# VH-VL binders against o27280, part 395

Target 1, 266 residues: o27280
Amino acid sequence: MDSMNVPEVLEIKRIVEESESVKTFIFSWDFRREVRPGQFVMVWDFRDEKPMSVSLIDPVRSEIGISIRRVGEFTDRVHGLSEGDLLGIRGPYGRGFELMGRDILLVGGGIGMAPLAALADEATARGMRVDALVAARTADELLFLDRLEAAGVNISTCTDDGSCGFKGFAHERLLTLEENHDMAAVCGPEPMMFQVMRILDERDVPAQLSLERYMKCAVGICGQCCLDDTGFRVCAEGPVFWSQELSRVREFGRYRRDPAGRRVPW
Short names: E, the ipSAE of ESMFold2; O, the ipSAE of OpenDDE; V2, 0.75 times the mean of E and O plus 0.25 times the DockQ between their complexes.

## First folded at step 15 (VH-VL)

Design za81 (framework fv_libevitug)
Fold by ESMFold2-Fast, scan of step 15:
Structure za81 (fold): chain C 266 residues (1-266), chain A 123 residues (1-123), chain B 110 residues (1-110)
Amino acid sequence: as target 1 above (266 residues)
Amino acid sequence: QVQLQQSGPGLVKPSQTLSLTCAISGDSVSSDSAAWNWIRQSPSRGLEWLGRTYYTSKWYEEYAVSVKSRITINPDTSKNQFSLQLNSVTPEDTAVYYCAREYPRDYYGMDVWGQGTLVTVSS
Amino acid sequence: QSVLTQPPSASGTPGQRVTISCSGSSSNIGSYYVYWYQQLPGTAPKLLIYGNDRRPSGVPDRFSGSKSGTSASLAITGLQAEDEADYYCQSYDNSLSGYVFGGGTKLTVL
């Protein structure tokens, strides 16, 4: 890739089926280019382009992984692809997670576990103690449990329907967990992240939260990516924000923006 | 343990071709995780990367723009070595030349270096 | 001039902390990993730091790397006499399509 603004056409090396609705697409990557957990790439199927978080960073095998949930026409088309097929990859973009201290709490909901799985690998490789709270609607939607277990992560689960682990929401489960962490990282549905952030703020645990917002453009100035009260831009200043930054955003946890940039309720 | 041993002439005349060889022991030149580099060092220009070669499903070669028109880096799997050919040399090509391995390629940097060969370009 | 900018010299006394900077641009350090090499007189460079802040086996934890924006730093804590050497940063440059090195910093232990 001569520049981050032009997609590089890459061959799908391997596909891992994470669940009925989620696949991880694995590509060879030139690891002279920096990739950090929490960053995203634009995935181009030669018709449409969508942002996807990097879920695997493996410089030993020279591989990155992109985990994609089937939710619409674009992702349905991509899920129909096979090993050997081609996709355009542009990036990486955005701020990655920062690691500090000795203990980290990961709180992930659904596909939000994708960037947190990459972060868990990094934190474990740096000798940190990692606790993960993995939340989903049902047991079948819990992601990366085997990978986290293999990495030595201490796992807690919760499902809305009670089909695995604690019956309830992530923030309800969090209230029953230890309060002592040097930092936390959170990724999932925005209403879940808002509730989790409140609890972590009350515990004085510094947290980073990843906002996986829709973007029209992944480079330069993107007004559509802007949060309302602060002027934050996901592609320029995010997608990872400290909880102190997000506490000032009126929109966070209450409103989202559609592809046209209109404010709509969650 | 991996070792790189360099050989080649220490004196080359202007306009001729500089030819150096790097013999590999403890690893294979066709190792799919490695890349094999040539770097030179001079007082006036410091460290300069010249290029690299590596194998995945086929051989790849990458060269610094400044030398691309006159440089070739060739792997030789039968002898487990790789060579540097630099055409049309001038006195500005006078430098200590090093071969070096990246392993794994890209992320991990140049972990093993040859001993270096001083090449003087003069009449 | 080198593509990456380092101070030509640095100095310290045993036990002190020394930091060596490496400045680049968005076409190199801003998007690509940074590496550091130590070169003792008469020897080939030796890899000291890779991937911005990782140490190869055998490198003491007194050596650490960091990167912020388009700049990187090598920090040496508890400076020792044997740390006297030339230090070079390296990255990849998009516009040149190749690896690039800093001009080197000669570290003197007083």
Scores: ipSAE 0.761, ipTM 0.885, lowest interface PAE 0.7, mean pLDDT 88

Design za82 (framework fv_libevitug)
Fold by ESMFold2-Fast, scan of step 15:
Formats: structure tokens, C-alpha cells, sequence
Structure za82 (fold): chain C 266 residues (1-266), chain A 123 residues (1-123), chain B 110 residues (1-110)
């Protein structure tokens, strides 16, 4: 019996409103099954199935969380659900983040903080020193600040409009921060991730970056999961890649593909 | 600290029912975070998980497929213990039987074990 | 016999690094956490590693676990005479709907 390929129907145990556009849905989970920060699950509302990153991994409470930003028809329907309602969950899938060294830098933009919040929890539980750069367009779009603070994370913020912390983009803020980290993990819009990767490469900090691109499958082969230059399949080989792997991908930071496979500029 | 104390017969005849108990001190058998396991060990089969019971809002019982038709694991909240009953035993059931706790359940593994009971199945 | 495969024996000298492997499949180690237990002669197994690579309180940092794909390893650095014991890996198997163990590795400190 392959329980990873069949959706399990789970009850929404709790919903946390993270912002006007983001909610975290919390489910009971059997922690004999491995779940790692950076992995994703397929969320099924009994009409459509979409990949969502795991944002909370809590073996003590036997809970996982998935954070969902309202961006379209599927996510609008899911946001309309209440505690006690049911969703199908399949997975987890993907290779997830690897932790190395003692000091880690997290750089997250918008909803990209979701998988990084789970990583922060694991890193702090392992005794690592964690610095997080949390970036958003505006102050009300900064996510997980309370969770990161509770975990003992050293937090820096920036907003495009200057409404909280540094006024500017994540890479501009990163240039003002100390350079001493054994590794970094980055998740957010690809233009942000590309600029951050360049700075980390110059500092000789190995970085893992999470690609949240469109997917048509969770475990199968599909063209929409492939990166153009390397043949990587995000759902099978990612979504987390080392910076050295992404440096040779022409598509990264320049254009993406919509669900129909069309190239769309950033 | 938590301790598990096993009791039961060391010799059982083929076709009879094996009955063992595991008394718990320092924790409750109905603790929401725990699971209570039976494992056996023989030279021929090594370590073999038999099943577990645990409580959240109700009791759950899970059994290994190899013994599911013959096994029952029962909690007893009044005595703070749990038992193993294995029906229709054969010489192949000869093993050292252990009870063990998972705490917290699932992720953390079996942190406390009973002393073990050698059970010989022979005519 | 055993669902998970371990070498039947391993050996080392004091101060050496020793590794014990545990091999499975996608139905167990590939999808589920790995645990390691130490068993001294005449005693019950003792939890040594949980969650692939985490140590319970009281376990020396000389012991470490790792997992890659469908295989796991237990590493012992600075080997000591007291480490002479049987070592067992454990995971969950979804086709058997239960916990599964390796066949055990007898570690001899020479």
C-alpha cells in the first residue's frame, strides 16, 4: 500500500489568519511519516489539486500547517473553509532543505516565509543561530514575525514602501547585514531570489533556494515542472536547489511559465 | 521517571492463548501524548513489532499484519496497565516479549521499555 | 527475513569511527523516520537516535544518525569499550502497516 500517492482526507483542526491574504491551515499528522521544511503537499478541495509548502511541523502537538495566499479561484475557495471542514492532503513531496553548519541566514519574501518558518523552527531546535531577513511590499504583508521571535530568531525586516524596517528590497537590505553565515535558505519571488543569490555567491555563502513555480503533478513527469536549461523537475528534483545549480538555469530570474506552458516575464 | 513492569507466564502450550501485562508507573496509560507498544525478539526473526494502543479522544489499536487475526492489546485505566493476548500460539511465537512506550507518540521512538518476558511455546 | 537490511557484524578499535548501515525501500525508510536502538547483553533495547538524526537526553554526541534516500546510517566516533552491543534500526512500513526493524548489527570493540 502506497499511502503517499492517495490523498488522505483530513479535518481542518485550526485556522490562523496570518494577514488579510494569508491563512495557515493546521491538521493532525502521523509523524511516523517524514515531513521536512521545504517539502510540499498537494491540497485537494475535491475539485482541484494544488501544491502548497508545509509551513508548520510540530511533532509534539502532532500537527502540520500549510499557509495559503489568496491568489485565484482555488485559493479563494479554500480561504472560505472553516475549522471542522475537510481537505484532501497528499504527500509530502520534494527534497526539502538541508541544514549545515551553525549559523544560517533565511531570506524570505511574502509567502516565501512560509517554508522558511518551518525551517527556522528546525534550525533553532538543533541549536543553530538563525538570522532572518523578512521582506514584503508593505508592513501588513510581513509574515511570521511573532513565530520567528518566539523561536529565538534574529529578525531584520524590509518593505518596498518603507512602512516597516528598512525601506527597499531584500537584496539592498542584505548588503547592510553582517556576512558571517555557514549557509542560507531563500524563498520568495524569483527576481528577489536571483539578486540575493548573487550577493551570497560573492560572499561564498552556500545557499538553497526554493522554487514555488506552477506544477501539474506531485510525483509524475510533466513539462510544467521542468526548468528549461537543466531538465530539472521541480516536483521530483526540487523544489529546493543549491545556488550553484540555479546559476546555470537561463530561465531563473528572467521568465516563468504559466499553467499552459507560456513564458511570462517577471 | 517512567517504569514498565511486565508479568505473565513463561511457558505456554501450542493452541493456547498467551497473556502478558505491562504495569505503568510515572505516567498514565491514557496520556494523550503516549503510545503503548508490544515488541518481541527471537533469534530466528529478530525484533518484531506486534502492535500498540493509545488514547486521544478515544482509544486506538493498531496491529502488525502478521499477527492481526490473533492479537488483542487492551488498556486498563483502573489498573494503569495494558495487556497483550495472542491466541492459538505455535512454537514460532517463542520469543522475549517487551512492552514499550513512545513519548511523544510517533516521532520520538520507544523511549522506555519493560524488562522483557521470555515465553516458550512447547508441548 | 528482516524488512530492513543491516550488516550482521561491525568492529573497530578504541578511538576509531564506525558506521552501521540500514537499507530499506520507498515503502519504509524512503518515506518514514528512522530510529536506532542499542541493546546490551541481557537488557532491553535503549533508544539511541530518533527522527533520523536526533539524540534523546543523555546520549553522547559521539552517536549520530543520517538518512539518504532509502538508506540510513548510524555513526559512532571515538569508539569506546562500552559501545560493544547490538544495534538495531527501525522505521515504519506502509505496505505492512507497522513498525519494522533491521536484523541487528553486533558491534565488537577490539
Amino acid sequence: as target 1 above (266 residues)
Amino acid sequence: QVQLQQSGPGLVKPSQTLSLTCAISGDSVSSDSAAWNWIRQSPSRGLEWLGRTYYTSKWYKEYAVSVKSRITINPDTSKNQFSLQLNSVTPEDTAVYYCAREYPRDYYGMDVWGQGTLVTVSS
Amino acid sequence: QSVLTQPPSASGTPGQRVTISCSGSSSNIGSYYVYWYQQLPGTAPKLLIYGNDRRPSGVPDRFSGSKSGTSASLAITGLQAEDEADYYCQSYDNSLSGYVFGGGTKLTVL
Scores: ipSAE 0.735, ipTM 0.873, lowest interface PAE 1.1, mean pLDDT 88

Design za83 (framework fv_libevitug)
Fold by ESMFold2-Fast, scan of step 15:
Structure za83 (fold): chain C 266 residues (1-266), chain A 123 residues (1-123), chain B 110 residues (1-110)
Amino acid sequence: as target 1 above (266 residues)
Amino acid sequence: QVQLQQSGPGLVKPSQTLSLTCAISGDSVSSDSAAWNWIRQSPSRGLEWLGHTYYTSKWYNEYAVSVKSRITINPDTSKNQFSLQLNSVTPEDTAVYYCAREYPRDYYGMDVWGQGTLVTVSS
Amino acid sequence: QSVLTQPPSASGTPGQRVTISCSGSSSNIGSYYVYWYQQLPGTAPKLLIYGNDRRPSGVPDRFSGSKSGTSASLAITGLQAEDEADYYCQSYDNSLSGYVFGGGTKLTVL
């Protein structure tokens, strides 16, 4: 076979319930094929296909995991599946995270912790010191705390409503945390990522940010994930971008576009 | 702890079948997550992967395209070994033949190797 | 030639750094993990590096691997006389549906 463009039909080996709205679906994986934290796969339920970040990379067990939040019809159908059921998987696709230095910071919001959990596993396996700031609107939306703790990650939490940890937004919590990191990786709602990026830029910490945008694409070809100023396509150029690249994009953190192409504030 | 011991003839005539055996100690040929490989090495072609056998819910055999029509790799659970049969040999099949384990399969590469068997194909 | 391209020889003096390259394409190194093996004269190959840049237990940290695009490298720091050997890279090739090896690099310690 000349490409990874055809979905492989894989059996759901195990399902982990991460929260009321999030499940991780675990599959056997052929680890001759490279997969990196920050990459995504196309998940096919034999009706629709959607991009999902890889949240578990376990070569010892020969498993990958894909964490899916219930937000619409496709994800509702997938959440209704059981161990032993089948899904199509294509990929992986996209630019993954790059690890640099010895001390790293992870900042995740909601389901954005999914690709960062995989990155945390990789970083700790390499002997790096990992600090994670896990943010959500409420306590029940904080994800992967047990996995991060098991990996030896130093965890800080915050919730908008104060139901767990620091009461406030991720960037407000970040201002109270240690400044000494060689790099950061950030994934979550775009307004949160914009504020976090600004603080990291002031601290001269290079950051990689993973953009969560709706995609209707195959093999990195997607018109719906284009960025305003640079013409970046998230599925082709990303989804992971360095902060220096995003600082030049006026759209990032400020507005998005509706189906008619009109600007809509965050 | 895991060792692979090879046996078989060192001389084979053209057009005949080359047969080699790899005996496993310290692991099981049906071990989950292992794959059992045959690789050869010659001055003209270097290192060549020939194929492997492995067990999940059933046995699987995968072979290199260059030898697929002539090769069979068979596990033998009762003797804890696996074999290579290569049919219709020519002088180009002259090589040192190695058996090797992949563990865990796919990601970790070939971690344990047999001692090698020099096989000369000549009349 | 081999599917993966290595220089046929490399050399260095004790204490120096030596790098051995391995070049492929999108059908192999570009999509699949890279492995490195050391072969001393008269012996079977020994696994040095797996998963692009990981060491098996017992392999000294003087040996390291890296991968960028369709190419990989093996680096040996603090070169020692005992490192004189043949070195082979390996990957999987999607077009051939099988494992492929480089042609090997004979490392001489001067």
Scores: ipSAE 0.518, ipTM 0.760, lowest interface PAE 2.2, mean pLDDT 87

Design za84 (framework fv_libevitug)
Fold by ESMFold2-Fast, scan of step 15:
Structure za84 (fold): chain C 266 residues (1-266), chain A 123 residues (1-123), chain B 110 residues (1-110)
Amino acid sequence: as target 1 above (266 residues)
Amino acid sequence: QVQLQQSGPGLVKPSQTLSLTCAISGDSVSSDSAAWNWIRQSPSRGLEWLGMTYYTSKWYNEYAVSVKSRITINPDTSKNQFSLQLNSVTPEDTAVYYCAREYPRDYYGMDVWGQGTLVTVSS
Amino acid sequence: QSVLTQPPSASGTPGQRVTISCSGSSSNIGSYYVYWYQQLPGTAPKLLIYGNDRRPSGVPDRFSGSKSGTSASLAITGLQAEDEADYYCQSYDNSLSGYVFGGGTKLTVL
């Protein structure tokens, strides 16, 4: 499909500053083309191309948003852009989240709240009750609280340093929350997701987890996105996986791979 | 609130131009949130999308490949309407013709339809 | 020749569940939203489902849509005599650069 595999050059319509290190870039989108929370696009700055999760899906305004954390040379260049500047967008790619039941839990860490913010919008539009646990290292790194509040989401926060909400990690906060959810969606650092998954498994809450670590390769171009035990390709079969699938992956939550494919601990 | 009212001849001779208009009430043809479509329906081809016009910073038209060489869809902002012109008609163009709105454009589908106009192409 | 494939007919009795399928490919349903329209005899089509599974205001809860891969389905629960109509799926096709419709399914309420 030429339209999916060739970058479309789009004008940055609006930029939202989510934090000192995160911006959401908003583009006009042709909503004949399906885009789902949990999917990603390839963002091209005319030098390098990187995968980024879709964080806003607004068919009423015909807009998508892509939230980008400043972590290196590519993201520094993109953060230097202004409204009216151009970026290439290719996609969307990957499996999105599925919504089930009436009461859902979202657990996001750092930039992992980006795809979950889009999911929250869809879930609330469908009349679901949404509880979100938003986790970060410090209060100023909590993301999308205003968007979640505007969507009518019931928000709990936690920070490692205790600067906002519960003092501790996401899984520690989750242990203090009630167990009555039909499903959960989880996105954030892999060690956090592993601990959260274990708790949800014990509560018999089906969970979907988004693995961002291997989104660096484009769909179909390499095997470096493979998970160790199952051979799942994150860009082809993910990035969203059910907890039952990830429970069989020895790699998940225990070690990662360097650029040469060697195992390194978290 | 929004209503589409079609007008135009019900009989057209082969090789002539088929011309229909769709008058809009309750919305503007230049609304940035709308797209204005023509669809036809025949026993042999079923429902067939012919094309659309819509306004953002300027007017855009999209046409089905099957009719692209013969079709023009024109907005008229002064009369708040849009038209269909289909050149060099043949008996295969005999169909019920509908105009329809997408609102908001693209995602929400064709939410308001005109009453339909039966156009017979015969000598 | 319709680009999207629907069964030409379906039938049911009042109170029954009926499903109507719509099959496409990666160039249409696999990448683009699906819509469903109901057409009563002598009337224009009426939008029934948009965005794969969303209902416009005024459409009863007994109508629902779903999409999986390159296929979509319309489900009607609690079938009523007034549901007797033709049903059409619609999507966009990027190889044709245009909207495409299914061939339609005539639903008979027995």
Scores: ipSAE 0.742, ipTM 0.869, lowest interface PAE 1.0, mean pLDDT 88

Design za9 (framework fv_libevitug)
Fold by ESMFold2-Fast, scan of step 15:
Structure za9 (fold): chain C 266 residues (1-266), chain A 123 residues (1-123), chain B 110 residues (1-110)
Amino acid sequence: as target 1 above (266 residues)
Amino acid sequence: QVQLQQSGPGLVKPSQTLSLTCAISGDSVSSDSAAWNWIRQSPSRGLEWLGRTYYTSKWYNEYAVSVKSRITINPDTSKNQFSLQLNSVTPEDTAVYYCAREYLRDYYGMDVWGQGTLVTVSS
Amino acid sequence: QSVLTQPPSASGTPGQRVTISCSGSSSNIGSYYVYWYQQLPGTAPKLLIYGNDRRPSGVPDRFSGSKSGTSASLAITGLQAEDEADYYCQSYDNSLSGYVFGGGTKLTVL
């Protein structure tokens, strides 16, 4: 197998259309090489390279999947590809999710359900009871509901516009769910994750949160990626962090940094 | 349900060829869900992986660098078995030799092992 | 000629928790799954843990595996006399293009 730092050119085996804006690209994978839910790969279209979360880990079929939302030039080009086309894949990278206890709550917003779908598969395979709160702006942006249902996950939905399930935001829906879990995993827009984390902390539920903007830090390619206000120090590798780690970070949920390192409000 | 049964000589002279076979029951040697491995164990070197053979659309063989120039692993679909040939043996090749199935549909564990064959390379 | 490093021996008393370490590098454990095998005297190794922390059917839940960075660990809780055996870790190494094993740990139940 190729070194972790050298991209392997792989054929797109299958493409699953998850929504109008999201596709999952499926590749053959050698399961001697470790891959865990919460990890990401660098996807290379022979022009640009971008980090993408692993959304499917299927050792029975010897496949992995990466789910990509259409948001710019790179993702537009990748969305234009077909089965049989080639992409460079490097990795996997990053700190994946850790599982503990008997019961887990998943809270996902939009494309943040992608790494959580892989985690749901692993948790159910380990005999855990899985509850998922799936949030989106509208019903057509709710992702992976069929996969979660097939895995035996107990699903709750919420949409901002009320087109499916609870009308409101993820943290508002979570407040109406009274049951405790041994742990939680959260992935989605940073303001959503901050609100969800606060509620879980009050309930003494340990949570892991996945932060896309810190994926580069996990591969040692990060130059200006930082969590604190010192500007240049990286305290922990991402993208997955425990809530206790994030509670010490001033910028979490308040501002982000652009590619030049400038503060940008959410 | 899957069982591996080994056979072959227990004594080989230096410079000769060591030959062992592993008979498979409960699975097919050409199954695309399995790879078929040879491993040896000695007090001085511990456990050493020697190589594997497996079938997808065609047969593939992978060998450990330390033995690659001397080793051949051959499947036999008609007898549902695979063999090990190790050329130009030396006393350093004295070991217990095991065959093992590697299950490719669940994280590649070596889940079934043969009983082992002690091979002594001496004068 | 072991590529992965294990302590040569470990010991404990019945009911105790014992851990066995396995140390490697980025070319093996750092990138590839870890497996553990139990070997009773005069028998073939038996798969005990696969995929870092999964158990085959028939392996008691008191055996568990873990992995962090370039190191892995096998934990045995509620130690029993029948656990007295040699334990081996295994992974894949990309620089050698092959599977590699630890030197083995002889576990004595006192």
Scores: ipSAE 0.724, ipTM 0.867, lowest interface PAE 1.1, mean pLDDT 88

## First folded at step 16 (VH-VL)

Design cb1 (framework fv_cemiplimab; at its last look DockQ between E and O 0.80; V2 from the best seeds 0.82)
Fold by OpenDDE, look of step 16:
Structure cb1 (fold): chain C 266 residues (1-266), chain A 118 residues (1-118), chain B 107 residues (1-107)
Amino acid sequence: as target 1 above (266 residues)
Amino acid sequence: EVQLLESGGVLVQPGGSLRLSCAASGFTFSDYGMTWVRQAPGKGLEWVSMISGSGEWIYFADSVKGRFTISRDNSKNTLYLQMNSLKGEDTAVYYCTRGDYSWPFDYWGQGTLVTVSS
Amino acid sequence: DIQMTQSPSSLSASVGDSITITCRASRKISHYLNWYQQKPGKAPNLLIYEASTLQSGVPSRFSGSGSGTDFTLTIRTLQPEDFATYYCQQTLSTPYTFGPGTVVDFR
């Protein structure tokens, strides 16, 4: 089955309320079509289309999950849907995470934990030791804690307001942790990822980071998600990049482009 | 040419409040994070506070946390530092500089002197 | 916090001399270190960033080296305008701490 560029209309099998602003939509999936943590799908509500990370991969139940944060008109509509409603899904697209070693560190901020949750499931299934640093603005915005705990992940939390765990940012919490890892996977706000990347670099920990950009086509032809200086297309060469690749990307952690192509600061 | 001009430094009593301003020109202000650095008389440099281009990412030195507030108005190309509950040890020349976690402090203002004394 | 130290605290040299200033971090900071020059009564100026990259407009007689915990600023063929205090700064993590400074004066 090859549905590379044609949305498949799928029924919402289940909806999990992760937080006040985040829901996970679960769909039946034919696993003849491979999907990896870190890849994304294009979600079509028959009016608009947006890229979303895969947050659940369950070959046993033949299901995938997509976690969506309510942030605008499209996501408002999607959040209004119920189980049994239909959505168009095409993909998966992009380069996902690679697992290596025995000990992995996950560093996630907000909705950035979505792809990392899927990665955590795979890593634990492979018998890896997984540590996760989960960051959010407030305690009620921390995502997937119960799921990660159930998977056997060692969790450390941090919140901007100190309502749960370490008071401060993820990179600040990371500095207080002395343990080293074979590799790291990072996803969240770019200011967080940028600073986390430096710490991991100093510690000689290989790191993969997942970027978020405005994507239109998802197949590397429109150029909307191109990164300055390198020409990397987030939808094609990414969204997962090695730290060495991102070190060449000037805009990383500094600015992004809006749908009109204008530079917007972080 | 990049220019940064600090203002607002005056003599103030302990416990008092003061707001510093930094007017920026010669570059796209919103593209850069900005930082305040201070220098006590005859002493070295001390990092005080940092704010990202959007203003959403803010950092403070422990010595000023809870007392100082950093903000910016990108429409006015201006950086601010609101200083409350001032102490004698806050006496310093305060510099605004272009730079943040991702950019070196490549341009500096000439500084404004804040004196906290009874 | 990461503590920064410098050596020497002060040195005297003549025009044309080559001088070296050392900076040490209390922990490894990779190459995340900047060097600044400050003249009396003036604001600091960036000289070197990321341990060895020369800032645009800075004379080539300035150079930086090092990685990990030990860093060096070298000024070759010292000029009269190089009279100043030099500071190192770590940029690995906040607070971005400065060294105590090295005063370079002329004999």
Scores: ipSAE 0.921, ipTM 0.958, lowest interface PAE 0.5, mean pLDDT 96
Fold by ESMFold2, look of step 16:
Structure cb1 (fold): chain C 266 residues (1-266), chain A 118 residues (1-118), chain B 107 residues (1-107)
Amino acid sequence: as target 1 above (266 residues)
Amino acid sequence: EVQLLESGGVLVQPGGSLRLSCAASGFTFSDYGMTWVRQAPGKGLEWVSMISGSGEWIYFADSVKGRFTISRDNSKNTLYLQMNSLKGEDTAVYYCTRGDYSWPFDYWGQGTLVTVSS
Amino acid sequence: DIQMTQSPSSLSASVGDSITITCRASRKISHYLNWYQQKPGKAPNLLIYEASTLQSGVPSRFSGSGSGTDFTLTIRTLQPEDFATYYCQQTLSTPYTFGPGTVVDFR
C-alpha cells in the first residue's frame, strides 16, 4: 500500500445538478496524481466509503469531477452536502479506457455516461470522431447531453418510454446505427452492456466495458471484487475490460456477488 | 428435475383480463430469467415477454406492450403474466420457459390455453 | 425486428434418412441462433444453442452449423421420435424472433 491509499480530505469546490438524482461534485486536484477516464476513486463521507467514477478531468483548471447518483443512505448524505463541505477521496484506482483509432462509439446507460463523458473530452481533444448513444429510462435521466454537444460529439438517444429519441433499449437502437467504428466504450447497467457487447462482437468492433462490483480495499489485496472462473479483480485488472477478456467471464451479464459471496441475479 | 407448470388459461371475452401463473421447481428460481412464449392454434411460436432473475429487467413484444405485465414472486417460485385489454389475436397456448437475454430457453412448461372470443 | 425464415416449410422423410433444414436471418446475427423441436401436442424442446452447441441429452445425430445469416440443422439417420416441427430462433437482440417452423413428417 502507498500514501494514495489514505483518504485526502478535500473541499467541494462546486456542485453541478445534472438531473433530479445526479450531482457532480468538483474538487481542486493536483495532477501529479494522474487520472485517466474509466478510473475510479473511493469517496469517504466520514461514515462510509464507496467507489465512484471520475466524470471530469480538467488539468487546465486543476479540477476533477465525480458524478454521484442518489440511490441509498450514503449517496443521500453526500447529496445533502453544499459547496465548501468536505469529503475524503482516495485514488484514483483501476485500469482506465484505452483510446485507439480515429472513430469511437460510446454507449452509456444512466450514470454510466459519467466516465464516458470524461473519455469523450479526451477523444475529441485528440481529434477523434466521437459518436455517443446515450440511454436512460426517461428523458429526464439522459445525462451530459449539452456537455457532449459542446465537445462536438454526435449524439443518438434512446429512452425506455420513448420520451426522447428512440423508444426502446440501447442494444435495439444500436442495430439501427452506423456499424463502422475503430472501437467502442460501454458503461451502464450490466444487462445492457451484455446485450450491447453481443452486437459489437457481431460487428467485429473492439469494445471496452466498465464493470461494477463490490469493493473494500480498492487496491487488489482483499479479493472482494474478483470475477468467477478468471480471478480478475475489478479494482485492479478492471474496472474497464476488453470484450475478449469478458468473453471468459461466466458471470458477466448473468449475476454478481454480494459482500457475503452469495450469487445475486440481475 | 426442472419442472414448469402453467395455469390460468380460460375462455375470456374481448376487452377482458386474465392472469397466468407458472409454478417452478427443481432449480434455484431466482438465479434465472424467465420468458413467456405463445403459440396460436396451428401457428408458430411467438416470443411475448421476458423478466430477469431479480425482476428488475423486463422486455415485451410490441404486440403486447402496454396491455400485458410480467412479474415474479421469488419466495413462491412463481412467474406471472397479467393480460389486459385482450383481443382475439391473443388466443394461444401460453408457455412458460426458463431463459432470458443471457440463457437459451432450455426448459418449457406444457402450456395453458387462453381463448379470447365473444 | 430481425425476421427469420425457414426452408422447407414441410418435408416427408423415412426412418434412416438424413435431412437438412435451413434458417435465414434478415441481418447478420453471428452465431446467436437456437434450434427447438416440437412434437404434436407437446411443448418445444431446446436442441441446439449458439448455432452448433448441442443441449445436454440431445443425440449426436443432430448437428447445427452456420454463422452470419444462413444456418442449417442436420439430422442424420432419422429415428421415429424425430418426426416433429423444428424452429430456429435468433438471440442477437430483442424481440427474440422465431422462424415459422419446418414440419418433418413420416411417409
Scores: ipSAE 0.732, ipTM 0.884, lowest interface PAE 1.5, mean pLDDT 91
ESMFold2 (binder alone), look of step 16: mean pLDDT 93; pTM 0.945

